VHH binders against Transcription initiation factor IIB (tfb). Designs and how they scored, part 4

Target 1, 335 residues: Transcription initiation factor IIB (tfb), of Methanocaldococcus jannaschii (q58192)
Amino acid sequence: SVDYNEPIIIKENGEIKVVKIGELIDKIIENSENIRREGILEIAKCKGIEVIAFNSNYKFKFMPVSEVSRHPVSEMFEIVVEGNKKVRVTRSHSVFTIRDNEVVPIRVDELKVGDILVLAKELPNIEEDIEIDKKFSKILGYIIAEGYYDDKKIVLSYDYNEKEFINETIDYFKSLNSDITIYSKDLNIQIEVKNKKIINLLKKLRVKNKRIPSIIFKSPYEIKKSFIDGIFNGKDAKVFVSKELAEDVIFLLLQIKENATINKKSINDIEVYEVRRITNIYTNRKLEKLINSDFIFLKIKEINKVEPTSGYAYDLTVPNAENFVAGFGGFVLHN

## First folded at step 18 (VHH)

Design u03 (from t04 with T58Y)
Fold by OpenDDE, look of step 19:
Structure u03 (fold): chain B 335 residues (1-335), chain A 119 residues (1-119)
Amino acid sequence: as target 1 above (335 residues)
Amino acid sequence: EVQLVESGGGLVKPGGSLRLSCAASGFTFSRYTMAWFRQAPGKEREFVSAIDRTGSIYYADSVKGRFTISRDNAKNSLYLQMNSLRAEDTAVYYCAAKQYYWEDTYDYWGQGTLVTVSS
């Protein structure tokens, strides 16, 4: 079972989004008319939800969830691997490792520091025709990362040293005949944009502050890439105050076949997450299937006993796969 | 080396027309807001017109409807068409370039070209 806060990519009603597994399952169970109870385990059937799972060829795809469950729990284990990707799971839950050149499940209580775990190297890249261009996508990325919007305005904040990007942003909004106000104070530049058309577009696209909108996860590769460029301002690393946004970004990176390291930091007593984009190196000495897999293989750095976030542990049933991708960084978990 | 070289200045009668040109070199012209300033004898330098990197245009109130600013990025050139010239338009006209929108100061200046409007 998985901790409440573990992020998971789902496809629901055609929309792709990153959610907390606990929120998802609690909602399903609480709204279910037919809950099955087996001891302390609560089980509900579900329809219309897909998660990412790997098949016999070690390729990821969206697969339907048939059931969800939760049960009370008093302890969890946090597994931290190279790159500081981490997941919280119960003692008896299984993750995946390599034995005899095959991907096999292994229980958490059998794990040791230094063991190899299987994580996602890349995730399914769904591409649909969307009504946004590359320029907008990039700006949107920046809005999500360093800005906010309301019914009246878009506000973007920049460091004083980001002059070129600031100019680019201004160029874009000026080209749309936007009302732009620029504030400079100390080492910060703030741009306020009034453009009803753009604001309406943001609403239409269901853009939420500090989250990647679902439309981006379904956008063409070039749009995703441009969006990422906006988020990172063309850099290789970005600091996020929102853990959820960091999670979204990591998953999006995986869709475009990029990986990242995560560093948790404290800045002025505020917890932040630095996401650094990295290029993966693979050796050819592995079996062809592993080489051609959607997997990355990382060593466990730490295994820590922790308290559960909600007092519950959660599970999904994915028929015919018996696995799903979840966790901070794209862990592959056993069903 | 960065250079802005103004040309086209001269003597003109009131009501006449003149076209100023500014040739830029040594920097990426298309990435800059370009502007015209002027300085009359005994007066401070004043803003005349600007065209930014997106093509947005600005005029001083004193020249609105009479002057037209334009740019040719392919030729790295800035222009100022001055119509209906008045005696008060007599000044040295300067071409200037600014890289960043929010900056108050211009990065580069030309040497200026004299425009004299006199009967």
Scores: ipSAE 0.642, ipTM 0.880, lowest interface PAE 0.7, mean pLDDT 91
Fold by ESMFold2, look of step 18:
Structure u03 (fold): chain B 335 residues (1-335), chain A 119 residues (1-119)
Amino acid sequence: as target 1 above (335 residues)
Amino acid sequence: EVQLVESGGGLVKPGGSLRLSCAASGFTFSRYTMAWFRQAPGKEREFVSAIDRTGSIYYADSVKGRFTISRDNAKNSLYLQMNSLRAEDTAVYYCAAKQYYWEDTYDYWGQGTLVTVSS
């Protein structure tokens, strides 16, 4: 079972999004007419939700969830692997390791520092026919990372080191016949953009949530790539104040066959997450099935006892796979 | 090295026309705002016209309707068509370039070309 706050990428009602597993499952259970109990477990049937799970070819796909469950817990274990990817799970939950070139489950209470875990190297790239162009997707990424908007304007802030990107941003909005005002203050440049059509589109995409919109998760590779380039602004690392946005970015990176390391920091008494892109991922495995798999194999760095977020632990059932991907960095969890 | 070379200046009668050219080298011409400034003897240099990297055009009020700025990015050239010239247009005309939208000063300047409007 998994902690409330653990991120999971889902497909629901044609939308692809990253949600907290506990929020998802609590909602399903609270809306269910028929709750089954097995001891302390509360179990509900689930329809219309898919999660990412691996198949017998060691490839990830979206697969249907048949049931969700929760139960009270008093303790969790946070597993931290190479690259500082992490997940909080119960002691009796199983994750996946590799033994004799075979991917097999292993209980959390049997894990030791130095053990190898199976995580996602790449995730399914759903490519729907989308009318978003590459230029807009890049600017959208920057708006989500650095900007805000209201009913009248979009505001973007840059430092002076970003001079060419500022010019390119202005060029783009001028091409859309936008009213642009530029302010220079200290070592910062602010751009105010008035364009009602763009503002309405940002509202439709719910950009104020500072989350990756579903349309990006469903977009072609080139659109996803441009959006990521906008978030990172041509750099190989980006600092996020929002853990949820950092989690979204990790899942999107996996869809474009990139990966990342994570560095949690405190800057001006604010907890932040530095995500550093890794574009050249390989496996140190010789078996063809493992080389061609969607898996990366990472060593455990830490196993820490922690408190549950909600007092509950959460799980879901994927009948044809008996696994799912969740956690900060894409852990493979047994169900 | 950056080079801005103006040409096309000369003597012209009131009501006449001249076409100024500015040949640019040493920078990526298409990425710059290009402008014309002028300075009459004993007076401050004044803005005449600019055309930015997207092709947006700006004119000083004193020249609107009489002057036309244009650029040819393929030839790295800036032009100023000056019609209905007046004695007050007499000045040294300078080609200038700036890279960034938010700057109010220009990075590069030509040597200037003299325009004299006289009977």
Scores: ipSAE 0.310, ipTM 0.764, lowest interface PAE 3.3, mean pLDDT 89

Design u05 (from t04 with T33M)
Fold by ESMFold2, look of step 19:
Structure u05 (fold): chain B 335 residues (1-335), chain A 119 residues (1-119)
Amino acid sequence: as target 1 above (335 residues)
Amino acid sequence: EVQLVESGGGLVKPGGSLRLSCAASGFTFSRYMMAWFRQAPGKEREFVSAIDRTGSITYADSVKGRFTISRDNAKNSLYLQMNSLRAEDTAVYYCAAKQYYWEDTYDYWGQGTLVTVSS
C-alpha cells in the first residue's frame, strides 16, 4: 500500500493528470454507495479510471482500475533510489527488482541499500491532434513556471540574459495584435500583455493551478517538447517551489523519453526541487526483452521509516497486470 | 563582422522620388529591428522610420504618408521608398539595426547615403 501524497498519473473522463493517490481514493470511497469492508480494509469498485501498468512484454500502458482500497497504518517506509527518486510504501508492500534477467516482485521489508529496483524509463505517449502550436506551448510552459495573469493582463518576468526567448515571446504576442508594455529595470525584463482571447484560453486550461494541463499530456511529441523547453527556458535544470509541478514535469519527461535527477534544497527556509534533465538514457542489459523494455534499473540509496501522511495506506487493483506506476520519479509498485 | 551599406542616394527635384537600400551582413537579419535615421547639415540625427522583426512599422510624423519602409529577409535588405520629396528631406540617411525590443539605442550603423532635394 502507498502513502496519501504519492503522485500517480491517471486517465479520467478523457483527461490525463497527476493526482495524489490518497485524495483520489478517499474521494472514490466517500462517494461510493457500495463500500465493502474486510476487517479494517475499505474497498470500493472503480469505473472510468485508468493508471499506468506494465504488461508481459515489459511495456507500460494505461489500464483500467477495478477497485480501490485503504486501511489504517502506523508506519511507512521511504525508498530513495539513484537520482533521488522516492516513494513511501508499507513494509509488506512489494516493489519490483530484477533477478536472472526477470522482473520479479520483492517485499519492502526484504530490501537492502544497494538493491536494484525497477522504475519507469518511459511512459505511454498519447498523441492527439490539438489546437495549440509549438510557439504557444513554449510560452504556456513559461507562464506556468514563471508567469502570472488576471482578468486584464498576462505578466511575464525574465532574467535579462534570456534575450532571444524574450524577443520570441514579444513577437508571438505582437502577431496576435496584443497590447504589450515592456519594463526594463537592472537585470529584469517584465512584459505585460493585454489580450482577452489569450486570457480566456489560460482560464480554460486552468493555468492558475500551476499544473501541467491535460491537453499537454495528450499532445504530440513536438508540442510536449516545446512546452518542456518553455519550463526549463533552454536550460538543463530548473528549480521548482511546487513539488506538484515538479512531479508533473517528471511524468511529462518520461512521456518524451527523457528522465531526470532530483535535488531537494532549502532556499531561505523554503523547500525547493531542482530537476535536472537526462536525455541520454541507456540500460546496461543484454537481453533483448530488457533492452526494449520501458524499464530503468536503479540502486536503492536509502530506506527510512516515516510517518503516514493521513493515517491510511492506499492501493488499487489493475486486473491481470497486478502493478501500477506511482511515486516521485515513476516507481513500479505491485498490487 | 557586421556591415550595413546604404545606397540609392542622389540629387532629386522637389516632388520627386528616391528608393534607398541597405544591404546587411554579419548577423541574422530576420532577428533584427531595422530603422532609417537622417542627419541634415548642422542638425542632430533624427528618426525617420523603423520596421521590426514581425514587420510592424513606425514613421516619424514628418514623413508619414510620403515614405514607405520595407524589408526583404531573403535578401538581407532594408528599403525606404521616398515620395513627394521636399527640400527639408535633404540629409545623410543612415541604416541602423538593433537586436532587442527593450533596448532604446541601435547597435549598428551604416556610413550613410546623401539625399539632396534641390531645384
Scores: ipSAE 0.350, ipTM 0.763, lowest interface PAE 2.5, mean pLDDT 89
Fold by OpenDDE, look of step 19:
Structure u05 (fold): chain B 335 residues (1-335), chain A 119 residues (1-119)
Amino acid sequence: as target 1 above (335 residues)
Amino acid sequence: EVQLVESGGGLVKPGGSLRLSCAASGFTFSRYMMAWFRQAPGKEREFVSAIDRTGSITYADSVKGRFTISRDNAKNSLYLQMNSLRAEDTAVYYCAAKQYYWEDTYDYWGQGTLVTVSS
């Protein structure tokens, strides 16, 4: 079973989003008319939700969830692998490792520091025709990373040293005949933009502050890439105050076949997450199937006993796969 | 070396027209907002018109409807078409370049070209 806060990418009603597994399952169970109880386990049938799972060829695809469950739990284990990717799971839960040149499940209580775990190298890249261009996508990325919007205005904050990107932003909004106000204070530049058309577009796209909108996850590669460029401002690393946004970014990077390391830091007593983009790690050619897999292989750095977030552990049933991708960084978990 | 060289100034009668040009070199012209300023004898330098990187244009109220600013990035050139000239338009006209929108100062200035409007 998985901790409440573990992020999972889902497809629901054609939309792709990253959610907390506990939030998802609690909602399903609480709204279910037919809950089955097996001891301490609460089970509900699920329809219309897909998760990412790997098949016999070690390729990821979206697969339907048939059931969800939760049960009370008193302890969790946090697994930390290279790159500081993390997942919290119960003692008896299984993750995946390599044995005899095959990907096999292994229980958490059997794991040791230094063991190799299987994570996602890349995730399915769904591409649909969307009504946004590359320029907007980049700006949108920046809005989500360093800005906010409401019914009246868009606000973007910049470091004074980001001069070229600031100009680019101004150029974009000027080209749209926007009302722009620029404030400069203490090595920070703030741009306020009033543009009803753009604001309406943001609403139409269901853009939420500090989250990647679902439409980006199904956008063309070039749009995703441009969005990422906006998020990172052309750099290889970005600091996020929002853990959720960091999670979204990591999943999006995986869709465009990029990996990242995550570092938790404290800046001015605020916890932040630095996401650093990295090149894919290739393993030796000993196993063709593994080489051609959608997997990355990382060593366990730490295994820590921790308290559960909600007091519950959560599970998904993915028929015909018996696995799903979840966790901070794209862990492959047994169902 | 960065250079802005104005040309096209001269003597013109009231109601006449004149076209100023500014030739830029030594920097990436397309990355800069360009502007015209003028300074009359005994007066402070004043803003006349600007055209930014996107082609957005601003005019001083005193020249609005009479002057037209334009740019040609391919030729690294800035222009000012001045129509319906008045005696009060007599000044040295300067071409200026600014790289960043939020900065108050212009990065580069030309030497100026004299425009005299007199009967």
Scores: ipSAE 0.540, ipTM 0.853, lowest interface PAE 0.9, mean pLDDT 91

## First folded at step 19 (VHH; from v01 with G55N)

Design v05
Fold by ESMFold2, look of step 21:
Structure v05 (fold): chain B 335 residues (1-335), chain A 119 residues (1-119)
Amino acid sequence: as target 1 above (335 residues)
Amino acid sequence: EVQLVESGGGLVKPGGSLRLSCAASGFTFSRYMMAWFRQAPGKEREFVSAIDRTNSIYYADSVKGRFTISRDNAKNSLYLQMNSLRAEDTAVYYCAAKQYYWEDTYDYWGQGTLVTVSS
């Protein structure tokens, strides 16, 4: 079972999004007409939700969830692997390792520092035609990472040294017949954009939530890539105040076959997350099945006892797979 | 070396027309906002017209409806078609280029071409 705050990418009613597993399961249980109880375990049937799980070919797919469950807990274990990817799980929960070139489950209480865990190297990439182009997707990424808007205007702030990107942003909004005002102060350029149609689009995409919109998770590769370039402003690393946005970005990077390291920092008593993009690396194996898999193999750096976030631990039933992907960085969990 | 060279100036009668050209070299023309300024004897240089890198066009009130600015990025050239000329249009006309929207000043200037409107 996993902690309340652990991120999980889901497909629900054709929308792809990253949610907290505890929030998802608590909602399903609280809205269910028939709760089954097995000791301390509360179980509800689930329809219309898919999660990512691997199949017998070691490939990740969206697969239906049949049941969700929760139970009270007093302790959790945080497993940290290479790249500072992490997940909080119960002592008796199983994750996956490699033995004799096969992927096998192993209990958390049997793990030690230096052991190899199986994580996602890449995630399923659903590509649908969408009405936004590469230029808008890049600007949308920047708005989500740095911008502000209300009913009247969009406000973007740039460092003075981002000269050509500033010009390109202005050019784009001018091509859409926008009213643009430019302010310079303290080595920053601020652009105020008035365009009712664009503001209505941002509202439809729920950009105020500062989360990656579902349409991006379903977009063509080039759109995803442009959006990521907007988030990172063409750089290798980005600092996020929102853990949820950093988690979204990690899952989106996996869809475009990229990876990242995570560095948690404290700045003025505020926790922030530095996400740094890295070259994707995989282990060469003699067995073709592992070479062609969607897996990456990472060493455990730390195993720490921690307190549960909500007092509950959470789990999913995926009938044909008995696994699912969750956690900060894409852990594969046995169920 | 960056160079802006104006041409097409001359003597015309009131109500006449002239077409000014500005040939540019030494920079990526399509990335610049281009403008015409003019300076009459004894007066400060004043804005006439501009065309930015998205082809948005701006005119001073005094020339609106009479002057037409255009650019040809393939020829690295800026133009000013001046119709219905008046004595108050007499000035040296300057071509100018600016790269960034937020800057108030122009980076490059030509030497100017004289336009004289008289009977």
Scores: ipSAE 0.328, ipTM 0.756, lowest interface PAE 2.8, mean pLDDT 88
Fold by OpenDDE, look of step 21:
Structure v05 (fold): chain B 335 residues (1-335), chain A 119 residues (1-119)
Amino acid sequence: as target 1 above (335 residues)
Amino acid sequence: EVQLVESGGGLVKPGGSLRLSCAASGFTFSRYMMAWFRQAPGKEREFVSAIDRTNSIYYADSVKGRFTISRDNAKNSLYLQMNSLRAEDTAVYYCAAKQYYWEDTYDYWGQGTLVTVSS
């Protein structure tokens, strides 16, 4: 079973989104008319939800969830692998490793530091024809990362050293005949934009601050790429105050076949997450199938006993796959 | 080496016309806002006109309706069409380039070209 806060990418009603597994399952169970109880385990049937799972060819695809479950729990284990990707799971839960050149499940209580775990190298890239242009996508990425909008204005904050991107942003909004005000204070540049059309578009797209809109996850590659460029402002690393946004970004990167390392830091007593894009894939490949797989093979750095985020642990049933991708960085988990 | 070279200045009668050109080199012209300034004898340099990266145009009130600024990014050139010239338009005209919108100062300046309007 998995901790409440573990992120999972799902497809629901045609929309792709990253959610907390606990939030998802609690909602399903609480709204279910038929809950099956097996001891302390609560089980509900699920329809209309898909998660990412690997098949016999070691390729990821969206697969339907048939059941969800939760049970009370008093302890969790946090597994940290190379790149500082991490997941919290129960003692008896299984992750995946390599034995005899095959991907096989292994229980958490059997794991040791130095063992190899299987994570996602890339995720399914769903692309639909959407009405988002490349320039807007990039600006949208920045709005999500460093901006704010309300009914009246969009506010974007920049470091003074981001001059080229600032100009690009200004050009974009000027091209749309926007009312723009630029404030310079110390080493920070702030742009205020008044454009009702764009604001309405943001609302229509259900854009929320510090979260990647669902539409981006199903956009064309070029739009995703542009959005990522906006998020990172053309750089290879970005610091996020929002853990959720960091999680979203990591999943999106995996959709475009990019990987990242994560570093948790404290800046001025604020917890932040640095996501660094990497061009190199760190893999231990034994066979062609593994080489051509959608997997990355990373060593365990730490295994820590931790308290559960909530009083419950959560699980999914994925028929015909018996696995799903979840966790901070795209762990492959046994169901 | 960055260069801005103005040309087209000269002597003209009141009511006449001149076209100034500025040839830019040594930097990415299309990434800069371009402007014309002028300095009359004994006076401070003053803003005449500007055209930014999005082709937004700005004029001083004194030249509005008479002067037309334009640019050709393919030729790395800035132009100023001056019509209905007046004696008070007599000045050295300078081409200038600014990279960032929020900066107060221009990054590059030309040597200037003299425009004399006299009967």
Scores: ipSAE 0.635, ipTM 0.890, lowest interface PAE 0.7, mean pLDDT 91
Fold by OpenDDE, fold request of step 21:
Structure v05 (fold): chain B 335 residues (1-335), chain A 119 residues (1-119)
Amino acid sequence: as target 1 above (335 residues)
Amino acid sequence: EVQLVESGGGLVKPGGSLRLSCAASGFTFSRYMMAWFRQAPGKEREFVSAIDRTNSIYYADSVKGRFTISRDNAKNSLYLQMNSLRAEDTAVYYCAAKQYYWEDTYDYWGQGTLVTVSS
């Protein structure tokens, strides 16, 4: 079983989004008219939800969830692997490792520091034709990373040294006949943009502050890439105050076949997450199938006993796969 | 070496027209906002017109409807078409370039060209 806060990418009604597994399953169970109880386990049938799972060829696909479950729990184990990717799971839950050149499940209580775990090297890249161009996508990425919007305005914050990016942003909004105000204070430049059309577009796209909109996850490769470029603004690393946004970014990177390391930091007593893009992937591949797989193989750095987030542990049933991708960094978990 | 060279100035009668040109070199012209300023004898330099990187145009109220600013990025040139000239338009006209929108000062200036409007 998986901890409440573990992120999972789902496809629901054609929309792709990252959600907390606990939130997802609680909602399903609470709205279910037919809950089955097996001891302490609550089970509900699920329809219309797909998760990412690997098949016999070690390729990731969206696959339907048939059932969800939760049960009370008093302890969790946090597994930390190279790159500081993390997942919290119960003692008896299984992740995946390599044995005899095959990907096999292994229980958490059997794990040791130094063991190799299987994670996602890349995620399924769904590409649909969307009415978003590269320029907008890039700006949107930046808005989400370093800005916010409301019904009246878009606000973007820049470091004083990011002069070229600031100019590009201004050019873009000017080209759209936007009302722009620039504020310079200390070493920070703020751009305030008033443009009803753009704001309406953001709303239409269901853009939320500090979250990647679902439309981006199903956009063409170039749009995703541009979006990511906007988020990172020419840098290899970005600090996020929102853990959820960091999670979204990591999943999006995986869709475009990029990976990242995560560093948790405290700045001014605020917990932040630094996501660093990496191009070099360390792999321990024994066979061609592993080499051509959608997997990345990372060593366990730490295994820590931790308190559960909600007092419940959660599971999914994925017929025909018996696995799903979840966790902070794209762990492959046994169902 | 960065250079802005103004040309086209001269003597003209009231109601007449004149076209100023500014030739830029030594920097990426298309990346700059370009502007015209003027300074009359005994007066402070004043803004006349600007055209930014997106071809957005700005005019001082005193020249609005009479002057037209334009640019040709392929030729690294800035222009100012001045129509219906008045005596008060007499000044040295300067071409200027600014790289960043939020900066108060222009990065580069020309030497200026004299425009004299007199009967």
Scores: ipSAE 0.653, ipTM 0.871, lowest interface PAE 0.7, mean pLDDT 91
Fold by ESMFold2, look of step 20:
Structure v05 (fold): chain B 335 residues (1-335), chain A 119 residues (1-119)
Amino acid sequence: as target 1 above (335 residues)
Amino acid sequence: EVQLVESGGGLVKPGGSLRLSCAASGFTFSRYMMAWFRQAPGKEREFVSAIDRTNSIYYADSVKGRFTISRDNAKNSLYLQMNSLRAEDTAVYYCAAKQYYWEDTYDYWGQGTLVTVSS
């Protein structure tokens, strides 16, 4: 079972999004007419939701969830692995490790610092044809990371040193017959763009939520890559105030076969998350099945006792796989 | 070395036409807003026309309907077709280039080409 706030990427009604597992499961249970109770465990049937799980070939796929459950809990354990990826789970919950070149479940209370855990190296890249070009997807990433809009205008702020990107942005909006006002002050450039079609598109994509839109999670690789380049503004690291946006970005990076390290920081008493992109991942594998897998193998750095967020722990049943991906960084959890 | 070289100036009668050209080198022409300015004897240099990197076009009120600006990015060239010329159009015409939309000043200037409108 996992903590309320743990991120999980789901597919629901054709939409792909990252949600808090506790929020999802509480809503399903509260709206269910048929709650099964087994001791302290509340169980509801689930229809129309898929999560990411690995199959017998060690490949990740979206797979249907048959049931969801929750139970009261008094303690959780936070497991931190290499790259500062983390997940909060109950002591009796199982994660996956390697034994004799096989991927096997192991209980959290049997784990030690230095043990190897199985995490996602990459996630399924569902690609639908979409009517968002590469240039807009880059600008969209920048808007989500740094920008603002309302019913009348889009506002983008840039460092003066971002000169050509600023010009390219202006060129793009001019090509769409936009009204553009440019303010230049103290080595900062601010652009105000009036374009009703683009503002309506941002509303449709729910960009004000500062979350990665479903259409991006479903987009071709080159669109995903361009969007990520916009978020990172050409750098290899980005600091996020929103934990949820940082979690979204990690899952999207896994879809494009990239990875990242996470650094939680406190800047001016505000918790922020630095996500740093990486392309070199060490692995020690000899079994051919594991070489071709979607897995990365990371050592445990810390195991910390923590308080549950909601007083409950949450779980999913994936009947054909008995696993799912969740947590900040893509942990593989037994169900 | 950055160069802007104007040509096509000369003597023309009132009501006549001239076509100015500006050959550019030493910078990425397609990334620049290009403009024509002119300076008559005893007067300050004044804006005539501009064409930006998306081909949006701007004219001074005094030349609207008579002058046409254009550019050819493949040939790194800027043009000004001047029709219905008047004595008041007599000036040295300068080609200018500016890279960034938010700047008020132009980065590069040509040496000019003289246009004389007289009988």
Scores: ipSAE 0.374, ipTM 0.773, lowest interface PAE 2.2, mean pLDDT 88

